# VHH binders against EKC/KEOPS complex subunit cgi121 (cgi121): the designs that were tried, part 78

Target 1, 174 residues: EKC/KEOPS complex subunit cgi121 (cgi121), of Schizosaccharomyces pombe (q9p7j3)
Amino acid sequence: MILPLFPETQVHVFVYENVSNCAAIHEQLISQNPIYDYAFLDAATILYKKQVYSAIIRALEDRRDEQMKTKTIHSEVILSLSPKTEISSAFRQFSMTKKSKNIVVVKIDSKLTEEEEFERLDKLVEGNRVEFSDEELQKLIDFKVLKKNYKLDPSTLENPLASILSSIALRGYS
Key: E = the ipSAE of ESMFold2; O = the ipSAE of OpenDDE; V2 = 0.75 times the mean of E and O plus 0.25 times the DockQ between their complexes.

## First folded at step 10 (VHH)

Design pe14 (from pd7 with S30T T105S A108G; framework vhh_7n9e_1; at its last look DockQ between E and O 0.81; V2 from the best seeds 0.00; counts 0 for: pae E 2.2 > 2)
Fold by OpenDDE, look of step 10:
Structure pe14 (fold): chain B 174 residues (1-174), chain A 123 residues (1-123)
Amino acid sequence: as target 1 above (174 residues)
Amino acid sequence: DVQLVESGGGLVQAGGSLRLSCAASGFTFTAYAMYWGRQAPGKGREWVSGITWRGSSTLYASSVKGRFTISRDNAKNTLYLQMNNLKPEDTALYYCAAGLFPFSSDEGDYDYWGQGTQVTVSS
């Protein structure tokens, strides 16, 4: 995918369910294995495509403007999902863990087609790929976690997308 | 009470310039991407330009690129559109819009709309 705002940057997003090797993937991330140069998100924390794309766009803007708070574009995506400014908090909130079952994987600056990138990533993730759609994400979400991450209440739950996007946008700018 | 109020439109000769403003109120301006659109007589709505939350990124329709400049002042809750080298085909009702999604040229992603300000460019 090419974002209109960033025509020179190719972005791919994949969703996996029933991933059996999240613990192994997590260990590779901890060790900073360059083969795992992706943003691995816990699908339990992601409700909308626009949530992911909002984070991606913010991360890319931060990179372009030399305002990144983290070391990598992928970590910046994770941070950008969070309403909090603390990097560690953002990772705890949104990054996959060894206990994750379903994940959303984001690749930025890919030189490959979506299919080629999938083939590459498929060697790393042992799970079932599903469509990156709101419908599929809704099946994987943990609303308890979502409510906690974005401090959703009964009023904001009527339109959680608005609350999520506002939170992402206002991080560090309230 | 959400409001987007456009101003700055008027009659101008071809080659002239106008600066439109869109004053926003009733919502957290900084949380929204802002957009300009226009509707010419007898034509449908046309996306003109967009700007992200903090003004970091801008995008323009091919028809106005190089001539129009979108900007925003978040401290004033105001969106601007500097229009230079205006052409008769730029004649339209110009409206501003707000959307929480950081950028979209699809009006379906917009949450709030202004009523518009008329821009007329004479030949």
Scores: ipSAE 0.900, ipTM 0.940, lowest interface PAE 0.4, mean pLDDT 96
Fold by ESMFold2, look of step 10:
Structure pe14 (fold): chain B 174 residues (1-174), chain A 123 residues (1-123)
Amino acid sequence: as target 1 above (174 residues)
Amino acid sequence: DVQLVESGGGLVQAGGSLRLSCAASGFTFTAYAMYWGRQAPGKGREWVSGITWRGSSTLYASSVKGRFTISRDNAKNTLYLQMNNLKPEDTALYYCAAGLFPFSSDEGDYDYWGQGTQVTVSS
């Protein structure tokens, strides 16, 4: 994915399936361990690459414009996925939990190549890396969760991309 | 029924100015990034400029930077292109486009396209 508005900001996105240690990762996130400075998302909530990149672009625009609502750029990505303004709701709905099985992991401001960042992340996550692609994301999504998170009705559930991207764009401005 | 309708084109002398408008309807304008492109007769399409959802970020092709200004009025669902110091090589059909994705330089990612307004710059 090309981010022409942020050419000096390196972004990597990884997807893992069958993750066995989400509880351990969650404890490290609670303790604010800087080695775990990533956005850890529950893959059950992510259907499209564009969904993730839309949240990333919004978070980066808000950072540049000094309008971030959360402490870190990674927490801002989590907030930016949400149609709601409440920070706690966004984390509850999109963040990895102790019970998560598949995850999407975002690194912003990386100083490493994708392979180098993967080598670091792979020491932290006990699971199988899969491609960050719409094909793989569709295997991991929970459509019931997606419907609840974005308030999709049956017609939008058939092609939810526009509703999801609109929700990300309009949060706080509708 | 989505519509993007450009206006404001015409014949202008080199060094002159024009302001293009793109009136949008049939979709939630504030959810979309907006773009201008152009196509000279017998040539491929050229990306000109883009503006994010709320208008806070803009980007320009190097050939127009400093001369053209993109802007949007979200209350009126209208996109603008102010074109100053026009040159004969700016002669083209100018069209607007909308992409729900917050910003992309890849025209394949755009969702809606206008039919264009002709700009002709005489020497």
Scores: ipSAE 0.503, ipTM 0.779, lowest interface PAE 2.2, mean pLDDT 90
ESMFold2 (binder alone), look of step 10: mean pLDDT 84; pTM 0.844

Design pe15 (from pd8 with S56R; framework vhh_7n9e_1; at its last fold request DockQ between E and O 0.89; V2 from the best seeds 0.85)
Fold by OpenDDE, look of step 10:
Structure pe15 (fold): chain B 174 residues (1-174), chain A 123 residues (1-123)
Amino acid sequence: as target 1 above (174 residues)
Amino acid sequence: DVQLVESGGGLVQAGGSLRLSCAASGFTFKAYAMYWGRQAPGKGREWVSGITWRGRSTLYASSVKGRFTISRDNAKNTLYLQMNNLKPEDTALYYCAAGLFPFSTDEADYDYWGQGTQVTVSS
């Protein structure tokens, strides 16, 4: 997929459920294996497609403007999901863990088609691919985690999307 | 109470310039992407330009690219559209809009709308 604001950057997003090898993937991420050059998100923390794309756009802006806070564009995507400025907090909030069951995988700067990238990623992830849609994401969400990550209360839960997007936008900018 | 109030429109000769403003209130302006659209007589709404919440990225319709410049002042809660080298085909009601999604050319993603300011370009 091509974002209108960044026509030179191809982005792919995949969702996997019932992933059996999250622990193994996590170890590869810790070791900074270049084969795993993706943003691996815990699906339990993602409720909307627009949430993911908002983070991606923010990260891409930061990269373009040479203002990334993290070392890689993928880590910047993870940071960009968070309402907090601390990198460690963002990773704890949104990055996949060894205990994750469902994941959202983001690839920035892909040189492959979506199908080709999927084939590549499918060799790394042992799970079932599902559609990247709000409907599918809503099946995987942990509302307890979501509420905690974005400090949602009964009033903001009436429109979680607005609260989430606002949080992403306002990070480090009050 | 959310408000978007456009100003700066008027009558101008072809080749002239105008600067539109959109004053926002009642919502957290800096959290929203902002947009300009226009509607010419007898035509549908046309997306003109957009700017992200931090003002770091902008995009323009092909018809106005190179002539129009979108900008924002988050401290003043104001969106701007500098229009240079205006053409008769630019004649329209210009309206501003706000959306929480960082950027979209789909008006379905917009949350708030202004009433518009009339721009008329004579030959």
Scores: ipSAE 0.912, ipTM 0.947, lowest interface PAE 0.4, mean pLDDT 96
Fold by ESMFold2, fold request of step 12:
Structure pe15 (fold): chain B 174 residues (1-174), chain A 123 residues (1-123)
Amino acid sequence: as target 1 above (174 residues)
Amino acid sequence: DVQLVESGGGLVQAGGSLRLSCAASGFTFKAYAMYWGRQAPGKGREWVSGITWRGRSTLYASSVKGRFTISRDNAKNTLYLQMNNLKPEDTALYYCAAGLFPFSTDEADYDYWGQGTQVTVSS
């Protein structure tokens, strides 16, 4: 995918369900293995494609403007999902953990087609790829987690998109 | 109620300049990407320009790039379009729009629209 504002930046997003090796992936992320240079998100925290793309666009804008708070663009995507400025809170709330079952994986600055990137990623993730779509994301979300991460009340949980996107837009700039 | 109100249109000679404003109310302006579109007589809508939430990224249709400048003032809840070196083909109804998604050229992603202000460029 090529974003209109960032035409030189290729982005791919993948969704996996029933992932059996999150602990192994987590160890590679801690060791900063460059083969694992992706943003690994817990799918329990992601309800919308627009949620992910909003964080990506914000992270890319911050990178261009030298306003990133984290070391890598992928960690910046994780921060950009959060309504709060605290980096550790964002990673705790949105990152894949050793106990995660379903994940959303973001690659920014890819030099590969989507299929080529998938072939690389599929060697790393032991799980079943599903479509990156609101329909599939809805099957994997944990609404209790979503409610807590974005401070939603029951009436907002029926259609939380605007609240989520506003949170991403306003973090640190309200 | 959400409201987007354009102003600053009018009649101008080719080669001239005009500054459009779009005053916004009823929503958190600084959380929204903002856009200008136009519709010439007898033609479909044309996307003109967009600007992200805090004004840090902009994009222009190739037909206006280098001549038009989009900007926003989040303290005044106002979007602007500075139009320079105007041409008769710039004659159109100019309208602003707002979308909570940070940037899209697809009108399906937009949430609010203004009624427009007429710009007429004489040869």
Scores: ipSAE 0.748, ipTM 0.885, lowest interface PAE 1.1, mean pLDDT 92
ESMFold2, look of step 10: ipSAE 0.732; ipTM 0.876
ESMFold2 (binder alone), look of step 10: mean pLDDT 86; pTM 0.867
ESMFold2, fold request of step 12: ipSAE 0.643, 0.691; ipTM 0.841, 0.861
ESMFold2 (binder alone), fold request of step 12: mean pLDDT 86, 86, 86; pTM 0.863, 0.864, 0.867
OpenDDE, fold request of step 12: ipSAE 0.910, 0.911, 0.910; ipTM 0.946, 0.947, 0.946

Design pe16 (from pd7 with S30K A31S E107L; framework vhh_7n9e_1; at its last look DockQ between E and O 0.87; V2 from the best seeds 0.00; counts 0 for: pae E 2.2 > 2)
Fold by OpenDDE, look of step 10:
Structure pe16 (fold): chain B 174 residues (1-174), chain A 123 residues (1-123)
Amino acid sequence: as target 1 above (174 residues)
Amino acid sequence: DVQLVESGGGLVQAGGSLRLSCAASGFTFKSYAMYWGRQAPGKGREWVSGITWRGSSTLYASSVKGRFTISRDNAKNTLYLQMNNLKPEDTALYYCAAGLFPFSTDLADYDYWGQGTQVTVSS
């Protein structure tokens, strides 16, 4: 898809459930294999599409403004999900781990159609693709993890989207 | 109590300029994307411009691009719209709006709206 603010940048987001090779993927990420040039998110930490897109937009702005805190646009997406400024914290909070079962995969600067990118990614991920929707994400979320990551309390849980988006926006700001 | 209060509207001749302001209160201004919309007589509300929460990115409707400039001052909780080379077709009630999601041109995604300020451009 194309974001209105970034018409020259194509973005794709995919969701996989029941992924059997997360450990293998994680090893490739650690080794910085260029074939795995994606943002691999733990689906347990993602509740809304807007959460993902907010992070993507922030990352793209950071890149454009030459204010990236991380080395790659995909790592910046991961950082942008976090209310914390520490890169390591952001990765611990939102990046997939070897124990992950469900993942959200983000591709920035794709030169391929969504279908073509899916075919490419499908060779890397051994799992079932599901729709990138709030409905599907809600099935995969771990609310314990979500509450921890964004410090949600009973009051903010009444509107978790607002809290999440605010957290993303306010990262690094007092 | 959330408030968005627009000001700066008025009557101006074609080719003239106006600067609209939107004063925000009751919410964390810097965490919201801000937008301008307008509604001309007999027409629906139209998206005009938007700016992200940090002011890093802006976008304009094709009808106002090159003539209007959106900006914000987060320290003052204020949104601005500089309107140059105004045309009679710019006549409308201008609204400011706020949305937590950055960024949307869909008016349905906005969380808060002002009451509007009238801009009238005479030929």
Scores: ipSAE 0.907, ipTM 0.945, lowest interface PAE 0.5, mean pLDDT 96
Fold by ESMFold2, look of step 10:
Structure pe16 (fold): chain B 174 residues (1-174), chain A 123 residues (1-123)
Amino acid sequence: as target 1 above (174 residues)
Amino acid sequence: DVQLVESGGGLVQAGGSLRLSCAASGFTFKSYAMYWGRQAPGKGREWVSGITWRGSSTLYASSVKGRFTISRDNAKNTLYLQMNNLKPEDTALYYCAAGLFPFSTDLADYDYWGQGTQVTVSS
């Protein structure tokens, strides 16, 4: 995937359901194993493709502008999903945990085609790949978690996209 | 109510400059990417330029790159287009538009549009 604002940066996003080895993946992330250099998100927190792309774009702008708050571009994507500036809260709210069942996986700066990156990732993740689409994400979301993470009022729950994207855009600027 | 009001159009000789403004109200300006489009007589709408919510990233159609500069002032809720070295083919009705992320070059993806300001470039 090529984003118009960052034409030199190849991005891939994958969605897995029914993942059985999140605890093992989590251990590898803590160990800083370079084979696992991806952003692993809990799919229960992701409702829209645009939610993920907005976080990616924000992280890429912050990297270019030397304003990143975290150590890697992938950790910066996790922070960028959050309406809050506190890093620990963002990771608690959006990262895959040992108990996650469905995940969204982001690779930034890939030198591989989507299929090549998938083949590599599929050796690491014990689960079933599904399409990165709003339709599939809607099946995996936990609306109670979404409402809490973005402080959504009942009035915004009919179409929460604008509220979610505004929260991502306004972090630190409200 | 949402309003996008363009101004600064007019008649200018080829080689000249104009600065367009777009005053925004009725929505949270700083959370939107902002764009300029144009429509020449007898043609469809054409994407011209876009700018991200904080103004840190910009993109231009190849036909205007190097001659036009998009900018925004989030404190004044205003979008600008500085147009230099104008050519007769730049003659068009110029619209501003607003859209939520992701950033898109497709005019069909935008949420709000202005009514436009006419730019006419004489030979």
Scores: ipSAE 0.530, ipTM 0.790, lowest interface PAE 2.2, mean pLDDT 90
ESMFold2 (binder alone), look of step 10: mean pLDDT 84; pTM 0.839

Design pe4 (from pd7 with S56R; framework vhh_7n9e_1; at its last fold request DockQ between E and O 0.76; V2 from the best seeds 0.82)
Fold by OpenDDE, look of step 10:
Structure pe4 (fold): chain B 174 residues (1-174), chain A 123 residues (1-123)
Amino acid sequence: as target 1 above (174 residues)
Amino acid sequence: DVQLVESGGGLVQAGGSLRLSCAASGFTFSAYAMYWGRQAPGKGREWVSGITWRGRSTLYASSVKGRFTISRDNAKNTLYLQMNNLKPEDTALYYCAAGLFPFSTDEADYDYWGQGTQVTVSS
């Protein structure tokens, strides 16, 4: 997929449910294995496609402007999901853990087609691929976690998308 | 009460310049991507330009690229459109819009709309 603002950057997003090897994946991420050069998100924290794309766009802007706070574009995507400025907080909030069951995987700067990238990623993830859609994401969300991450209250829960996108946009910005 | 109020339109000769403003109120301006669109008489709405919430990224329709410049001042809650080298085909009602998604050329993603300001370019 190509974003209009970044026509030279190909982005792919995949969703996996019932992943059996999250612990193994997590260990590879900790060890910074280059083969795992993706943003691995806990699907329990992702409610909308626009949430993910908002983070991606923010990260890409920061990279372009040489203002990334993290080391890699993928880690910047994770940071960009968070309303908090602390990198460690962002990772705790949104990155996959050893206990994750469902994940959203983001690839930036892919040189492959979506299907080719999927084939590559499928070798790393032992789970079932599902459609990257709001419908599928809504099946995987943990609202307790979501409410905590974005400090949603009964009023903002009436329109969670607006609150989430606002949080992403306003992070570290007045 | 959300408001987007456009100003700066008027009559100008071909080759001339105008600077449009869109004053926003009633919402957190810095959280929204902002857009300019236009509608000529008898024609549909046309997307003109967009700018992300922090003003770091901009995009233009091919018809205005190189001539128009979109900008924003978040401290003033104001969106701008500098229009240079105007052409008769630029004649239209220019409206601003706001959306929470960082950037979209699909007006379905926009949340708020202004009423527009008329720009008329004479030959």
Scores: ipSAE 0.908, ipTM 0.945, lowest interface PAE 0.5, mean pLDDT 96
Fold by ESMFold2, look of step 10:
Structure pe4 (fold): chain B 174 residues (1-174), chain A 123 residues (1-123)
Amino acid sequence: as target 1 above (174 residues)
Amino acid sequence: DVQLVESGGGLVQAGGSLRLSCAASGFTFSAYAMYWGRQAPGKGREWVSGITWRGRSTLYASSVKGRFTISRDNAKNTLYLQMNNLKPEDTALYYCAAGLFPFSTDEADYDYWGQGTQVTVSS
């Protein structure tokens, strides 16, 4: 995918359900294995494509402007999903954990086609790829987690998109 | 409730300049990407320019790039379009729009629209 504001930055997003090896992936991320240089998100926290792309765009703006708070662009995407400025909180809220069942995986600065990137990723993730779409994300979301992460009221849970995107936009700026 | 009000249009000679303003109210301006579009008489709407929520990124249609400058002042809840070296082809109703998604050239992603301000460029 090519974002209009960042035309030389190739981005791919993949969704996997029923992942059996999150603990193994998590260990590789802790060890900073470069083969695992992706953002691994818990799909229970992701409801919309626009949610993910909003975080990506914010992270890319911060990188371009030398305003990143984390060490890698992929960790910056994780931070950018959060309404809070604390890095540790963002990782606890949105990162894949050893207990995760479904994941969203983001690759930024890919030099590969989507299919080529998928072939690499599919060797690492033991699960079933599904389409990156609002339809599939809605099957994997945990609304209790979403409500907690973005402090949503029952009324905003009917159409949470505006609240989620506002939180991403306003983090640190109210 | 939500209001986007454009101003600054008018009649100008070719080669001249105008500055358009879009005053926003009724929503959190700094959470929205902002856009200018235009519609010439008898033609469809044309995307002109967009700017991200804090003004750090901008994009322009090729027909106006280098001549038009989009900007925003989040303290004043105001969007601007500086239009230089105007041509008769720039004659149109100019309107602003707002969208929560950080940047899109697809008007289906926009949430609010203004009514427009007329710009007429005479030869």
Scores: ipSAE 0.785, ipTM 0.896, lowest interface PAE 1.0, mean pLDDT 93
ESMFold2 (binder alone), look of step 10: mean pLDDT 86; pTM 0.868
ESMFold2, fold request of step 12: ipSAE 0.726, 0.769, 0.777; ipTM 0.879, 0.895, 0.896
ESMFold2 (binder alone), fold request of step 12: mean pLDDT 87, 87, 86; pTM 0.872, 0.873, 0.869
OpenDDE, fold request of step 12: ipSAE 0.907, 0.908, 0.907; ipTM 0.944, 0.945, 0.945

Design qh12 (from qg47 with S30E D56R W105T; framework vhh_6qgx_2; at its last look DockQ between E and O 0.81; V2 from the best seeds 0.00; counts 0 for: pae E 2.9 > 2)
Fold by ESMFold2, look of step 10:
Structure qh12 (fold): chain B 174 residues (1-174), chain A 123 residues (1-123)
Amino acid sequence: as target 1 above (174 residues)
Amino acid sequence: QVQLVESGGGLVQAGGSLRLSCAASGFTFEDYAMAWFRRAPGKEREFVAAITYSGRSTFYTDSVKGRFTISRDHAKNTVSLQMNSLRPEDTAVYYCAATYSWDYTTPRAYDYWGQGTRVTVSA
């Protein structure tokens, strides 16, 4: 996929359910293995496609403007999901952990088609690929986690998308 | 209350060895990567070494590779830095730090910091 504001940047997003090897993937991530250069997100924290796209756009804007806080564009996506600027907290709240069951995987700057990138990723992830859609994401979300991560109250939970997107867009200003 | 308490600093002659320890409390030690940073007078803190929460991977700044060894003990909630073949340029206050991320070299990525232990290496 190509985002209108970043026409030369190929982005792919994959969703896996029932992943059996998150602990092994996590060990590769913390060891900084370049084969695993993706953003691996815990699907329990992701309710909407727009939540992920907004974080990708924010990360790309910060890269364009030479304002990245983290070492890689993929770690910058993890930070960009957070309403705050604290790197360690963003990883704690949004990244895949060794105990995760379902994941969202983002690849930015791909030189491959979606299916070519999937073939590479599928060798790394032992799980079932599902569609990247609001319908599938809503099956995997943990609303208790979502409420905590974005400080949603009962009235905000009625329309959480606007509150979540505002938190991502206004980070550092509020 | 989170605490990281460094110990083991001191004065040592060039070529000597010293072992630093950091005792951790008030957080889930097993979930965090641990690191050592150092700061010489008039300089910014610089990364020295890190160890993943699992203990399976370690990272070092180039100037200390082969001379320093980081290790951790989950049972005692401690991280250690064995410093061998010390040089005068290793003189600094050494800080223990903890992060949940794997951006090990960036001080801003760290949640918790100790107060430091001084290491002085004489020529």
Scores: ipSAE 0.419, ipTM 0.763, lowest interface PAE 2.9, mean pLDDT 90
Fold by OpenDDE, look of step 10:
Structure qh12 (fold): chain B 174 residues (1-174), chain A 123 residues (1-123)
Amino acid sequence: as target 1 above (174 residues)
Amino acid sequence: QVQLVESGGGLVQAGGSLRLSCAASGFTFEDYAMAWFRRAPGKEREFVAAITYSGRSTFYTDSVKGRFTISRDHAKNTVSLQMNSLRPEDTAVYYCAATYSWDYTTPRAYDYWGQGTRVTVSA
């Protein structure tokens, strides 16, 4: 996938459900295994494709502007999902944990086709791939977690996307 | 209350050794990666070493590889930095820090910091 504002950057997003080896994946991440150079997100925290795209775009903008707060573009994606500026908070809020069951995987700067990337990733993730769509994400979301992460209330629940996107976009501007 | 308390700093001659220790309390120690940072006079704080929450992996800045060893003790909630073959350029205030993330080299990734312990290496 190519983002209009970043035509030179290939991005792939995958969704997996019923992942049995998140703990193992997590161990590889914390060990900084380069084979696991992805952003692994807990699907329970993701409701919309646009939420993911917004985070990706922000991360890419930060990189472009040399304003990244984290070391890697993938960690920046995780940070970019959060309304908070604290990196650890963002990881707690959105990053896959060893207890995760469903995940969203983001690859930035892919040199492979989507299919090739999938084949590579499929060797790492023991779960079922599902479509990256709002419909599928909605099945995996934990609304309690979502509400907590973005401080959603009854007034914003009617249009949570707007609130989420605003939170992402305006992080650090409060 | 979260506390990270460093100890073990002091004056040592070049080629000597020191062992720094950091005692952690007030948070779930086993969930956090631990790291050591240092700030030399007139310089910015820099990453020195990190150890994952499980203790299975360690990371070092290039200048200390082979000389420094980071370890942790879950039973005691401590993280240590064994510093061998010390050099004058290792002179700094050394800080213990804890992070939930796997971005170990970024200071802003760390939630908790100690007050630091001074290490002085004389020529």
Scores: ipSAE 0.570, ipTM 0.834, lowest interface PAE 0.8, mean pLDDT 94
ESMFold2 (binder alone), look of step 10: mean pLDDT 87; pTM 0.888

